# VH-VL binders against o60147, part 4

Target 1, 175 residues: o60147
Amino acid sequence: MLEKNKYLYIFRHIQTNQVLLSQGNVLKKTALFQLPYPLQKPVAPNGMRPAKLRKDHWVPLLKVEFPNESMFQSVFMQLLNYRKYRSVQPLTSDLLKLPIPVRRRKIMRQEVPNTIADLADILNKEKFPENSVRLQLSDKSDSEYADWPPSVQIDSEEIKLSRGFREKTTVDEAR

## First folded at step 3 (VH-VL)

Design n28
Fold by OpenDDE, look of step 5:
Structure n28 (fold): chain C 175 residues (1-175), chain A 120 residues (1-120), chain B 109 residues (1-109)
Amino acid sequence: as target 1 above (175 residues)
Amino acid sequence: EVQLVESGGGVVQPGRSLRLSCAASGFTFSSYGMHWVRQAPGKGLEWVAVISYDGSNKYYADSVKGRFTISRDNSKNTLYLQMDSLRAEDTAVYYCAREPYRSSGYYDYWGQGTLVTVSS
Amino acid sequence: SSELTQDPAVSVALGQTVRITCQGDSLESYYASWYQQKPGQAPVLVIYGENNRPSGIPDRFSGSSSGNTASLTITGAQAEDEADYYCNSRDSSGNHLVVFGGGTKLTVL
């Protein structure tokens, strides 16, 4: 059995491309708290939090295996901080020229590459031991969004997970 | 049980030097970043310095930069703070604190502190 | 360097709810942590991140954040909760610097 505390799962929404972090094979309701609440002040540029978690609307983006829980926790916290920082940055003049719905969509589309870039940046700064971090992507092309340090070993095999879940079972395949 | 025990505090004249130690036990010392935090009598907490788990990175508050040196000996499970050119405003209880995860920004364990008094 | 500001003192009646707030530019970018300190004792971590409690900390303690603010809430204050409370966060520079708030003295009436 795989240890939950060593694995970071990142999911993307199939429609909005919003990103959720998960310390586990299954998304929890509490994961939605990672997204900005539209009624909260200040309102984040993307200002969208689903009312309910629809697990079938989320697909795995990548899976990261760390050597231990401490490394996982460090990276996890940093990712949250990076996202928080980004969410409060002023909008560019180009974005301000767009209608609000279009603007929001454009911002949300950047969440995937931004998250990947954040992860790479964090790992570059952490300077973990060589090949100590294992990265698996659902789409290999996503690895191109960033330069990865020697600590990261990218799996050649893509993630084969069901929507919202870590492992695809025979039951899931029949659905 | 995680334990942090500070020592080396005392009364010193301005301009003098003092070296503090923090003895760690109950955990793998070499895996954690360590911090010094001080508290002047009747005042709030002030961050002083941080050292990475392997000692490769050190950062200081502006108030002590150039005067204080943080170091560690992982073979002895000990954190140090060399304080040079001490000033009256350096008078404080000095705490060593453990950062549970790198760049987490918080401290899960603190020592009981050691008092440093700088007076003429 | 970044600064975090706290009210120097707040009061709460026994069994009532109190919120201690920390404000600063750093909190736009980083999460805050909260520490309880009683007279003659070292600080004790009570909340970190969004709303995480260390083991041994009662569930009446909770954390929240909004904009450039972070808050510690005690729901159902007890006599033993009388203490000084400090917030901290990373400095806005992001270079592993840490900053503390000025502290809030909580009196339980």
Scores: ipSAE 0.407, ipTM 0.805, lowest interface PAE 1.4, mean pLDDT 89

Design n9
Fold by OpenDDE, look of step 5:
Parts: C-alpha cells; sequence; structure tokens
Structure n9 (fold): chain C 175 residues (1-175), chain A 120 residues (1-120), chain B 109 residues (1-109)
C-alpha cells in the first residue's frame, strides 16, 4: 500500500490465526489478496479465504514504525515473499498424517509465530540503524517468538487498536 | 532481466472479441499481481484490470466490467485479457504491467504494448 | 471514482528546474507515482512513494507531496527529459483500484 505513513500493522484472525498485513490502521477489503489457497486440492475451504472481510474477526497483532517509507516497502515486500515461499514448501511427514481439514487449520495457526519470526529475520538481514524501528505488540509475550536486532526497539506499551479498526473504544476495553 | 511482451492485438469490428496475451520472464511471475493498462491514440493512460498473483481475485474498471475478463496461467508465465463486445472506444495500445507488491498501486515494469483497433 | 488532474503542457529551458503537479482527493491518503513516456514507447516508472527513484533513474528527478497534491521535480532539465509525464495513485473507491492523471507534456527549450 502507498498510504502516506511509515507504519506496518499486522492483524490476526480470532479463529484461524491467519495473518493480514496493512499499512493502514484500518483493514481494507483488498487485504484478502494476501490469503493464498493451499497447493493441495481441493480449493481451500470458505473459512480460509472469506468472501467478505469481517473486520470484527481480526485483532491487532503488532504495529511497526519504520524510519521511512522505503524501509517499510522493503520489509512489506519481503514479508509477502516469505509467506509465499512457505506456502509452496513440501509438507512435513507429521502434517501428511493428518486429515486435510485438520492439516490446513494447523498450518494456518502457525502463521502468527511464523510472521513474527519472518519479520525478525528480515530486520536482522536489513541491518537498519540502531533503535530506528519501533515495535509495539498487543501481547508482549509474542516478542519471544524471535530474536530482535538492535535496530528494533520494543515498546513497553501494548498496542491500542480495536478489532480491525483504528481506535479502541470503551466497549473494546471491556472485552 | 524482467520482460513483459504483449501480443494478440489487431483490427476488429465492433461487437467482436479479441484475446490479448502477455508473456512474462526474468522474475517469479506467480508471485506478482498483474495489471492491464490501455492508452487510446493520442490520449492518456487508463487502468483496465488487475488479477492477484494466484488468479483468485480480479477487479475491473467500470468501462470494461462485464465485457473484459482478466486471467493468468502461472505455469506458462502468461497474463491474458479476453475482450468481448468490443467498442470503438476500446481502441488503444494495451500494456501489461507488474505491481511490485500487494496493493502498491503503481507499476515498476511495463510491456511495450499491443495495439487494438476497433472499427467498422 | 477519484480523479487526478495535471496541467496538459509545461515548458522548461535546458538546465533549469521544472515542477509538474498532480492533484486529487486520493492523494490525501496515498502517494503518487510518476511515469515518463516518450513517443512510441511504454511508460517508465521514475518516482514512487514520497521520493523514491528506481534503479537507473537520474537523481535530478524527485518527488514531493502536500495536501491533495503531488509533484514531480526535474532539477537541471536535459534534452532527453522531453516526454509525457503521468501520475497515478491508489483509489479508495470500490470500482477503481488505480487512477491516472491526464498527463503533462514537457517541452525542453
Amino acid sequence: as target 1 above (175 residues)
Amino acid sequence: EVQLVESGGGVVQPGRSLRLSCAASGFTFSSYGMHWVRQAPGKGLEWVAVISYDGSNKYYADSVKGRFTISRDNSKNTLYLQMDSLRAEDTAVYYCAREPYDSAGYYDYWGQGTLVTVSS
Amino acid sequence: SSELTQDPAVSVALGQTVRITCQGDSLRSYYASWYQQKPGQAPVLVIYGENNRPSGIPDRFSGSSSGNTASLTITGAQAEDEADYYCNSRDSSGNHLVVFGGGTKLTVL
């Protein structure tokens, strides 16, 4: 996305733990482009790629502030590439033993830790300036999924976004 | 080197159909969203359609919706545009263009285009 | 759908600076990208985002934005810079994902 900001927002689905990337703090319909079909037929169940975006089904995972737009774009592109790469890798023997629906669900649930790990790996390779990238998490424990380079400053304050939306309301805080 | 090569253009009468192709090379075609953009003679650029990397999502300009169909064959590294019910106003050079990442909204590589002329 | 507007034509003396401007509501939310097109050729991306140049694009090309406008600036225009220049951006409308400006013909004197 070419929105005039340097922020990456990552959302997860509350049921499937699928992950969507967004430059905006509000999920857009076009974000569904990011949800691939599995390589194995039949086509992914309807639940894997919803026909319509239900914003209330997506909760914020993390927010990243980059030094500039160019760095954001680079990381964003690489994240998508990492996800694509994983989608075409051969399945492990353990996964092959599972029924297809169970297998697919298990794979989707790994997207959160995989995405976090991918982000850390990308940032480690990019070697951005020290403390130039600000990371804010909805759950601080999620930062443990990866080792972060010196370029990343983890915010002590949790992210304050509502489900799929820009601002957290009082109702959201009560949930 | 990234290359996009359009083909299939020609002269057709109104109401007829034409299929354009875009052969891609020099990059992982299956990883990128692709677009068609057209340019009428002596006029500006007009967005026509987009297809996601896996072909699962498609969007069209209002001017071509219901008449044009965008598709792709990733095994052949080829993008297609099926144009039905052609009109005189569809006369243009048609470009295929690569979108560098999801929802980027711009194109880092273009083909040289193929001319479609719709006339009686 | 959103619309982007450009001046149809501008001129610049050799070695001087020229600014081409694009205006539209979509630019309040999205960056513009710029393309150079010479006669009989396909468009070439010259600027994207706020001020990013693809490889091979001279540093005399730069981009800027303000409010609902975006600008392409050529500092020290060269004869080979004579071309049509188009801006585009994402569109927030549900019917068009991408919108182009009408184009600006740049003449180098």
Scores: ipSAE 0.034, ipTM 0.617, lowest interface PAE 4.5, mean pLDDT 87

Design p5
Fold by OpenDDE, look of step 5:
Structure p5 (fold): chain C 175 residues (1-175), chain A 119 residues (1-119), chain B 109 residues (1-109)
Amino acid sequence: as target 1 above (175 residues)
Amino acid sequence: EVQLVESGGGVVQPGRSLRLSCAASGFTFSSYGMHWVRQAPGKGLEWVAVISYDGSNKYYADSVKGRFTISRDNSKNTLYLQMDSLRAEDTAVYYCARDSEWYGELDYWGQGTLVTVSS
Amino acid sequence: SSELTQDPAVSVALGQTVRITCQGDSLRSYYASWYQQKPGQAPVLVIYGENNRPSGIPDRFSGSSSGNTASLTITGAQAEDEADYYCNSRDSSGNHLVVFGGGTKLTVL
């Protein structure tokens, strides 16, 4: 029972904290193309794009409801652009001093806060109507990564989604 | 303005079938899950069924499971409820309602259509 | 399926405060929503997500929750608030399902 056109779901990888954007509560294979690295085995722990989507390795980070599809599309595209921009930025001297695996892990750890900050920045610039955007977080503390504009209403309830999926089933709850 | 208009209600004999329709306007119908809720005369609200935005998922109350079928035509902005093997206890005003997609609340309702099952 | 229970009837004097309570196991996991229904009319959503008000709903309506209970509070009851009030929530047996309380008839004296 998902609303297809108005909802942004952001997922994080349980091991690498990589971030995927999704229109809808179910990750599609095409979402992997958001990752900047070529297809390689093994999967996400090395910061590479996995060959296959393992939905069970991704957990919801946040859900955003927009007033309409147009607003959703605008924000979605901007988020992708922000991510692309970051990916081409030079590494700091501190990062360059680290071994490659450690460096990659450190960069990936910033994906979640960076994505949240990006979202807030985009929404601040868009100047949507007050309380027109609804935000739900898996962890409420994640909202502290950014200052949110008046257009954003942060939901008091945390997102209750299973790995890679919108809603937890009774089976998931038993785990 | 969001509008939901139910139709198809009437008087039918037990064991017969009836098909209800709900015409939606004022929003992107294909983006929202939709519900049927019924209310027997002088009684409370009873959830009947829900269908996902694309019709891929359907769920029913135990009281109607196997007898009722929820469906939708997004090209026509219309929700349907096929009611088979009707019983006297199915007598009620039937409402269609939009799912908000948050807490399971129904944020918009139609005015309802009356179904009377009597011999 | 989950059950939600409400008192069948409550009364409040004009201008006073009244609380309508809903109880059920599903409320431990899910927020309640509340609907107002006047005679001959369809239900209207008045509170959702514990304490959120849709547009057009007066601020005298508020929601709260505790344990397996949820409450709708009307602070400063008006004559027009006389109606049936229903709580609902997601069903614990399936999060795609919803369940309604039995309803509470509110009389404004």
Scores: ipSAE 0.009, ipTM 0.576, lowest interface PAE 10.0, mean pLDDT 87

Design q2
Fold by OpenDDE, look of step 5:
Structure q2 (fold): chain C 175 residues (1-175), chain A 122 residues (1-122), chain B 109 residues (1-109)
Amino acid sequence: as target 1 above (175 residues)
Amino acid sequence: EVQLVESGGGVVQPGRSLRLSCAASGFTFSSYGMHWVRQAPGKGLEWVAVISYDGSNKYYADSVKGRFTISRDNSKNTLYLQMDSLRAEDTAVYYCAKDLEYYDSSGYFDYWGQGTLVTVSS
Amino acid sequence: SSELTQDPAVSVALGQTVRITCQGDSLRSYDASWYQQKPGQAPVLVIYGKNNRPSGIPDRFSGSSSGNTASLTITGAQAEDEADYYCNSRDSSGNHLVVFGGGTKLTVL
């Protein structure tokens, strides 16, 4: 049971570089709720939440394996909180000088590195046992967006890129 | 340099018990899962058991379940295998092996001891 | 428990390429690792995952996988490569169980 709930998948949008968190290797429609609705206050950039999930527009960014469900849940919730926090922060003067479409693109482009950095920060604060967290990246170079604590074991292999999902394993199928 | 040194092997009669030890050095022992793997004379490798980095989780092959107990003392950097109700088919060289990547038993063994021979015979 | 199968014996001429294959349902879900064992010695990890070599292992050793199979390839076999080779993987049932193949004896001619 613990094994079924200890995997975090992070997906990125192939065009906008928006980020979605997933407990499973296949994105669910409900994952879109993670994205700000354009009409919500504080006002998010228009079009940040698509009306429908197009699985083919999302690719795996990374996979994280935690020791247990509790650790997974803790990190998952913290990631959401970090994202929420950023969304309510005032825009910098530099961003405000840009046309709205350009501004939106620039903000979205930062979601991937920000999410990776958030993950590293959270894991650093949690101070999990050494090599107790397994991190697998679609692009190994993405690991450079952050300094990782000793608790993180970066997998030598990259995950396969699959749109909207990652190839199922026995553990994933049981979920 | 990583070193694993098994001890405790010997000749025992069926039904008896034996305790194996594995002394580890050259790495952070408490951060890795450890395994026992055995090899009967002239036969292939057989996985026996795994214990998590902190000893909280243990798993066994069906062939030894209920008879063997894997344990560890991280303060002593030592892995143990308590073997009870020994059978002739338990005759083998027993290796301790370090898990390669993380506590959760990757199943990859990057370092092995030289093994200790256990002979179960009447 | 899952089963991994290997050919019991294969031969390769010096300097030639040989592939040792492991087959089993668990390999559909999990990567394999490969171990070299010479007579009277402990096994040595030569390949793990899709194609990862530990430090000290020659680059003539490589790994691959397809479907329910994993393969160890030695490109340019050397005399010292004569040994038994074992594959392993996690058991398909999970639960952190590990299973080994039956082993393949490689003879270098």
Scores: ipSAE 0.000, ipTM 0.561, lowest interface PAE 12.3, mean pLDDT 88

Design r15
Fold by OpenDDE, look of step 5:
Order: structure tokens, then sequence, then C-alpha cells
Structure r15 (fold): chain C 175 residues (1-175), chain A 119 residues (1-119), chain B 107 residues (1-107)
């Protein structure tokens, strides 16, 4: 098994706070398809899907190391399902009072905490072995968005912010 | 260790097609990175020609796009450059290089191959 | 295209001197700026990437700084083996472009 198959990286957009899930430390262009809105160039104003992946627009939010690929895949798929579920939920009356662009931005601002909460919820349900899942955050304060199960070990060291990858050091040498 | 080596004819006639091949060792071209071509006319600076991504996708310098074709042969761990309709202005040392995916620095280079366009 | 302008085009300094080269981009390129050393008859060698990150194996006397449009490359103490032409290169967007180069010589 390749090590990258055990790693979940979650990236956030530095401007819109949109969230992308990634298998491995390098964000792929195909990740943009996770965004629910039509393609729009050059970036993602009003929650739109950008036409291209801008290198400098995405930074790591968190990194999760799973014991194996199977556990990773399970959590990954569940995260996507949670996102999809939220996307089809009726909007609150307060949101409906807002202009569409403002509404979209407001919703997008909740993607980070929602995603973190989703992850915690999923992990709580999975009941993985104690300290079997390693969580590293770019900002440790983000861990406060959820209660984590005993299966999760939160790293004391934060992720160094970088553009679309886990670190700003030497690139990972492939096989 | 990663090594790149250019190969091809050093002399090309005007209007013909320049063809070079880069052979990579120590790393699979299908595993990652932007496999790039950069040229340098004698006594001049460097010009990025384009790259072929490890997935096979290509991106070319707009100034040369109409004349450039890059291919790869994963079985041989090689990637190639074709430049059509050459003129004297295309005389240069041609380098193949490995480009990092996000920061796009070129960390490994070939020795370079001089290609002279002359009748 | 993004134009990269280096300054100076050439310089001569003594061994042990501090050498500074600047590179200016025609538009903001964030930190997507790399520095290369090229000796005569040789391929360029990566020294600095992402404006300030030292490539593995490169002596610590080499450094880079800057962000946005203005960047600086520095040799803290010039050595005889540092005689070369140095190039900046933006990696912000295609086509990737290089500065015109700075030829560094020793007096």
Amino acid sequence: as target 1 above (175 residues)
Amino acid sequence: QVQLQESGPGLVRPSQTLSLTCTVSGYSISSGYYWSWVRQPPGRGLEWIGYIYHSGSTTYNPSLKSRVTMLRDTSKNQFSLRLSSVTAADTAVYYCARGEEWLVYFDYWGQGSLVTVSS
Amino acid sequence: DIQMTQSPSSLSASVGDRVTITCRASQSISSYLNWYQQKPGKAPKLLIYDASSLQSGVPSRFSGSGSGTDFTFTISSLQPEDIATYYCQQSYSTPYTFGQGTKVEIK
C-alpha cells in the first residue's frame, strides 16, 4: 500500500473558505469538482467553481492519518456524502432574506467548521481503535469546532501553511 | 539519483522539424512532475518551451505553441520535443528539466543539446 | 506574459564581498520565484525556490527574499566558485519566464 492512501488532506480556499478533500498531500485539479457551483473564471467568487486550480489559493486545513486505506476511503466517502446532504437542505428564512451572492458567501464561511464537525461525527460513529487516527491541524484552535473521539490523537505540531500541498519544503520524491 | 539526458540531431535545416528526446533515469516520468523543455540561444537567456505533465497533459509557451509538440513514452521513460518550421532563431542549447508541480522550480536538468539551424 | 527584470546585468566584486541581485516582476507573483546559477557550458542549477527556500545541498551563503514584485538574491560572501550567471524565474503562471541574467565576476 502506498502511504498516500492513508492520508486525508483537507484544504481551504484562502478567500472563500471553500473546502476541498484530497487523498494525499498534493491537491489535484479534479478536486474542484467537489464544488457544487458552475465553473467561473478566474477564481471562485460567490461560491462558484473556479475554472482552474490556483496554486496560491488553497492552503491545508488539516491532515488525517488513518491506519489503512480502507478506513481512509470510508471516511472520505462519508465526508462527501455529508457535504452533499447539506447542499440540498432547505435554506433558513434568515438566509433567504439575503441577496444570492451574500447568501452564498455566508454559507461558504461555514464550510470549514462544518467539515471539521462532519469529520468528528464520522469518526465518532466509526469507533476506530484508540489513538489510531492522527489529526494535525493548521490551526489548533480549529479542533474546538468538534468533540473528538478517543480514536483521534491530535498532534501538538501544527501544519505549516502552504499552497496546495502540506509543506513549503522539498517536494516529495515519488517512487 | 534522478538524471536527464537529451539526445537528437545537432543540425537541422530551415523549415524542417527539430526533434529531441529526453531520457530520464532514477525516476519514473509517470509518477509526477512537469517534464519540461527550456532552450537558450547562444549568449542569451533562457526560454521555457513547455512541459508534459506526468499524466500526459501538455502546456506550451504561447510564442511557440503552434510549432511545438511534446510526447512521452512511459515504457522507455522518455519525453520528446518536436519543433516544426525551424529558422535560425531556433538555434539554441535545448535542455530538458524536471519541474516541481506546485512551486514549479526545475530541480534536475539535462546537460543540454545544441541544435543549430543551418542550410 | 510576466516579464522578469534583473539588476544589474553584470557585476564584479572581490572574494568575500556581499553580492546582491534584484529581480522585479511586471506583476505580483507572490513567492513563486526561483533562482538559478549557470556556469559556462553547464545547465542551470537551482539554488533558491519559493523566493527564500534554499535547495538541498546549496551553501548557506546563498539566500533569497522578497514577495509580490520585488525579489532579492544574496551571496553573503562571494567565493571564486561562484563565478556564474544567475537567473530568476517566475513560476506563478505560464508561460514561465526568466530574467535576463546577471553575470557575476571576481575582481
Scores: ipSAE 0.000, ipTM 0.593, lowest interface PAE 11.9, mean pLDDT 88

Design r17
Fold by OpenDDE, look of step 5:
Structure r17 (fold): chain C 175 residues (1-175), chain A 119 residues (1-119), chain B 107 residues (1-107)
Amino acid sequence: as target 1 above (175 residues)
Amino acid sequence: QVQLQESGPGLVRPSQTLSLTCTVSGYSISSGYYWSWVRQPPGRGLEWIGYIYHSGSTTYNPSLKSRVTMLRDTSKNQFSLRLSSVTAADTAVYYCARGEEWLVYFDYWGQGSLVTVSS
Amino acid sequence: DIQMTQSPSSLSASVGDRVTITCRASQSISSYLNWYQQKPGKAPKLLIYAASSLQSGVPSRFSGSGSGTDFTFTISSLQPEDIATYYCQQSWSTPYTFGQGTKVEIK
């Protein structure tokens, strides 16, 4: 079905502000592969990939509805590519001057705005039809991290925060 | 099942106003979709006239915008087309159709209503 | 306005033949392209939406492909009941526009 899997969910870690992309409203353990850091125990406060997915540590950041699965897949893959690209970029001289713990925290704090900016950039390049993409944010202020193209319609309603997942809405169930 | 049916006069005089109504059954026009009009001159292709959204907002083809008015009556589950100042060029089969909201394909059509402009 | 150009305007083929119709948009429309079948005296019928998605109830011998500006509609095995005029339609931007149509006949 064309309308299947047309929803992109982005989650953030409540402590580190790391970001995970999801094709569904419930995080899967495979989502952890998105994190560029080596797998180490224990969990992610140090900016590392946790060994296990703790769903209760993640909250929804935003939801994007695309017109069809193809468009969703395209944007989804591009977002992953942007993430991968950033992970291999050298650190700036300013960051290198900072102690390692401070540096890590600063990098992690940029994940949310970077991801939002990436999404906006991708959508700007894609040039989708006007108001064809619907964006819902858990915090409307997060939309200010980027300029959005005419293809994006920002929902006036905010996402209700649910750890590890987003509850289905009446609108979602109707689709 | 969703059904659309056009109704209105089949003959209109030049300079007068063409008026058609589409009656929808099996689905509420206030629930969603772009309710559209498309016409087809005899032996010719298809021309999109415009649509009225389930909210009541309208969008018209710029080529016809100055002469087109679309309305809806949710109580009757109907939407209508008015085309003013008609000429022979407006002779066509007029179809009402349901357009999907995001991809805007027309999945349900009326049978069409021939409207002839003649003196 | 976005112009849609179909090719060919008409074709004749034998039962069982593969039939291909092309549609070109004057600008990129991504995958916002739909195909319709219209039989004489009848309203158009949706066959394909979003370039390649088969409408429910439509036989699998019908298919669509393409993106951007070039699109293809295919009947894998032409049947007698497929005699009709076929139209592409872009749904990228208003005004929505149709191709001029392709008349398909059987030899």
Scores: ipSAE 0.005, ipTM 0.618, lowest interface PAE 10.3, mean pLDDT 88

Design r38
Fold by OpenDDE, second read of step 4:
Structure r38 (fold): chain C 175 residues (1-175), chain A 122 residues (1-122), chain B 107 residues (1-107)
Amino acid sequence: as target 1 above (175 residues)
Amino acid sequence: QVTLKESGPTLVKPTQTLTLTCTFSGFSLSTYGVGVAWIRQPPGKALEWLAHIDWDDDKRYYPALKNRLTITKDTSKNQVVLTMTNMDPVDTATYYCARTYYDFWSGYLDYWGQGTLVTVSS
Amino acid sequence: EIVLTQSPDFQSVTPKEKVTITCRASQSIGSDIHWYQQKPDQYPKLLIKYASQSFSGVPSRFSGSGSGTDFTLTINSLEAEDAATYYCQQYDSLPLTFGQGTKVEIK
């Protein structure tokens, strides 16, 4: 019995470069739980966790294809753990010197490279079979943020996914 | 072992404020992906989600009741408190707290308290 | 909000028979549907998560299927202890919502 392939989609916010993980090619409202709760309730352009999901503000970063659910779940949960670990680490002295708004922006800007690096690190540690994981990026240059193990096959084609959802739309659902 | 238990008054007068406390063990609200939700069930009726609070102190409410609901957590005490103002007989229900587990795609309520019946009556 | 409609509302079933409960969502929710069992005078218990994944300790006779808008909970061979009300619940978007419930009784 062949298991169905599983997909991890990673989206980035077009303004803040914050990152959301998604099992589906359509972002769920619950995906916002991944973002830190703001101190002063800023909206998405100001970073942190917006009150509502604006799918059109999120663009695909990469797509990872796994041959089975077990591999997907393992990597997915580890990515969350890495994010949590990073969120509880003390801020560097350099960051502490910056005004809070600038500091926040800088931290958010690091989410993309950090997420990519985390993914690569996780995959390196998992020692999956060669070419068992397929990686597609929206920008191939993003693959340079990490060294990928032999288990990862980087697709020569960029992902075709539209902003935050399967099909392009001019209107985001306000739910 | 995960356990949750609701506590508070079982009788409330109309217009009064209900305060319920959920005390849990076997998990922490400091854990990523973990939250606590309140769900109520009027006698013989379906389940209704009321509110949720997660490890990051994100608070969500049922829109129709948002102005009446407040949810807070004390991570150190493993407690979540729900307050509901202006109680009405229609709010008579069994109130449950449940652990929510979110894996940043979706979430489910995997463990529930026994529930506490709250009757609103003059 | 997403509305979940279960069918049927009530079933009276002979032991060992197959039980099928459906849940329809007002919009596509992928696999973000979960099933709960609530026995009389008890709290709801998680049975199936993400449409088809059995929760820990759930008997193999319980299964779930579906995607998008139509979901099904199946009990392959009903046991007496399965008398309960079953609820579907979506976690696609807030507010979280439940189906109206399906009561299963034993003949």
Scores: ipSAE 0.005, ipTM 0.585, lowest interface PAE 10.3, mean pLDDT 87

Design s14
Fold by OpenDDE, second read of step 4:
Structure s14 (fold): chain C 175 residues (1-175), chain A 122 residues (1-122), chain B 107 residues (1-107)
Amino acid sequence: as target 1 above (175 residues)
Amino acid sequence: QVTLKESGPTLVKPTQTLTLTCTFSGFSLSTYGVGVAWIRQPPGKALEWLAHIDWDDDKRYYPALKNRLTITKDTSKNQVVLTMTNMDPVDTATYYCARIRLYDYSGYFDLWGQGTLVTVSS
Amino acid sequence: EIVLTQSPDFQSVTPKEKVTITCRASQSIGSYIHWYQQKPDQYPKLLIKYASQSFSGVPSRFSGSGSGTDFTLTINSLEAEDAATYYCQQYDSLPLTFGQGTKVEIK
C-alpha cells in the first residue's frame, strides 16, 4: 500500500495546462480549491476553477517521493505558497503590453514549467540529503525545466499516464 | 558546481568590435527559465544591463545599444557570445556574464562570472 | 525605461546597527525588484529576489520589503563583512535597470 503522505502528485489540465497538487495518485474534488474562484462562473479553458472536478481532464505530470511525511508537507505547502504568491502579483508591464489573447496564452503555457521550477527551487532551498527525493516524470524532457539539486534522483522510468489518477505500477503494487 | 567565465580581449581600439565569450558549466541553456545576460560596470559606476539570451533563443537588448549589440548562444558548447561594434572609450568597463532566471516573465541574476575589464583606448 | 533611485547613496554605520536602504521606482513595478550586494573588486551577488524572498545562503539579517514603487533592503544587525555597495534591479519591463547603488561602509 502506498504511503500517501510521502507522495506528491502533480496533475495538469489537458486543455488549459493548469496545475493541481495531490497527496495521492487520485485527484480529489477538494483539489479544485487550489484554483482561483471565478467571478462569473467561467469554466475551463478560461483558466478558472471549474464547478466540478472532471478527472478525465487531468493527467499526471510528475510524482515526487519523499523520505517522510514532514518533508512532503513542507514542500507541498511551499508549492501552494508559491502559487498563491504568483496569483496575487500584478502582471509585468512587459506582459501588459501584449494583446489580451496573446498574453493569456503565454500565461497559460507557463503554469506547468513554472510549477516544475518552483518545485526545484523549493528542493534546492530545503537541502535534503543526497538522492533522498525521488522524482518521476510523465515526460522525461520535463526535467529540463529546472536545475535539480543533489537531493533529487530522477527516475529513469516515466510514470504511466492516466486521466485523473496515476496508473498502478509494479513498484506501487509491491508496496 | 555552477560557474561562468568571461573571455575576450581586454584592450580594444576605438571603432573596433568587441567580442566576448561567456563559458559556463553546471547548467544548460536549454533549461526553461534560464538565460545568460551581459552586464557591464564602468569603473566606479553602477551596473548596466546590455543583453540577454534565453533557452528559447529569445534575445533582448538595451535599446540605446541595440544596433551595436549581438548576442548568440551555442548550447552544445555552453557558450554565449556578445559582440559590440564601434567601441568607444566610454565603453570601458568590467563586463560580466551572468545567469538570468526568467520566471514569471521577470528575471534576476543569480550567478555571475568574475567579470573581465575591457579598456577602449587608442 | 524604469528608473530606480536608491537612498542614500552612501552611509557609514557602526557594527550591530540597523541599515536601511530604499529603492524607489519611477512607476509601479509590483514586486519585481531584486537586490544585489557587491563588495569591492568582486562580482555582484544576489541577496533578495522579488522584493522579499531571500536567496539561498543569504544571512537572515538581510531582508527585503515593499511593493509598487517603494522598496527597502534591511540589514538588521550590520556585520563588518557587510561593507559593500548594494543595488536594486527591476524586471517589470525592458530594459532591465539597476539603481545607482548604495555604498555601506563600516565605522
Scores: ipSAE 0.075, ipTM 0.704, lowest interface PAE 3.0, mean pLDDT 88

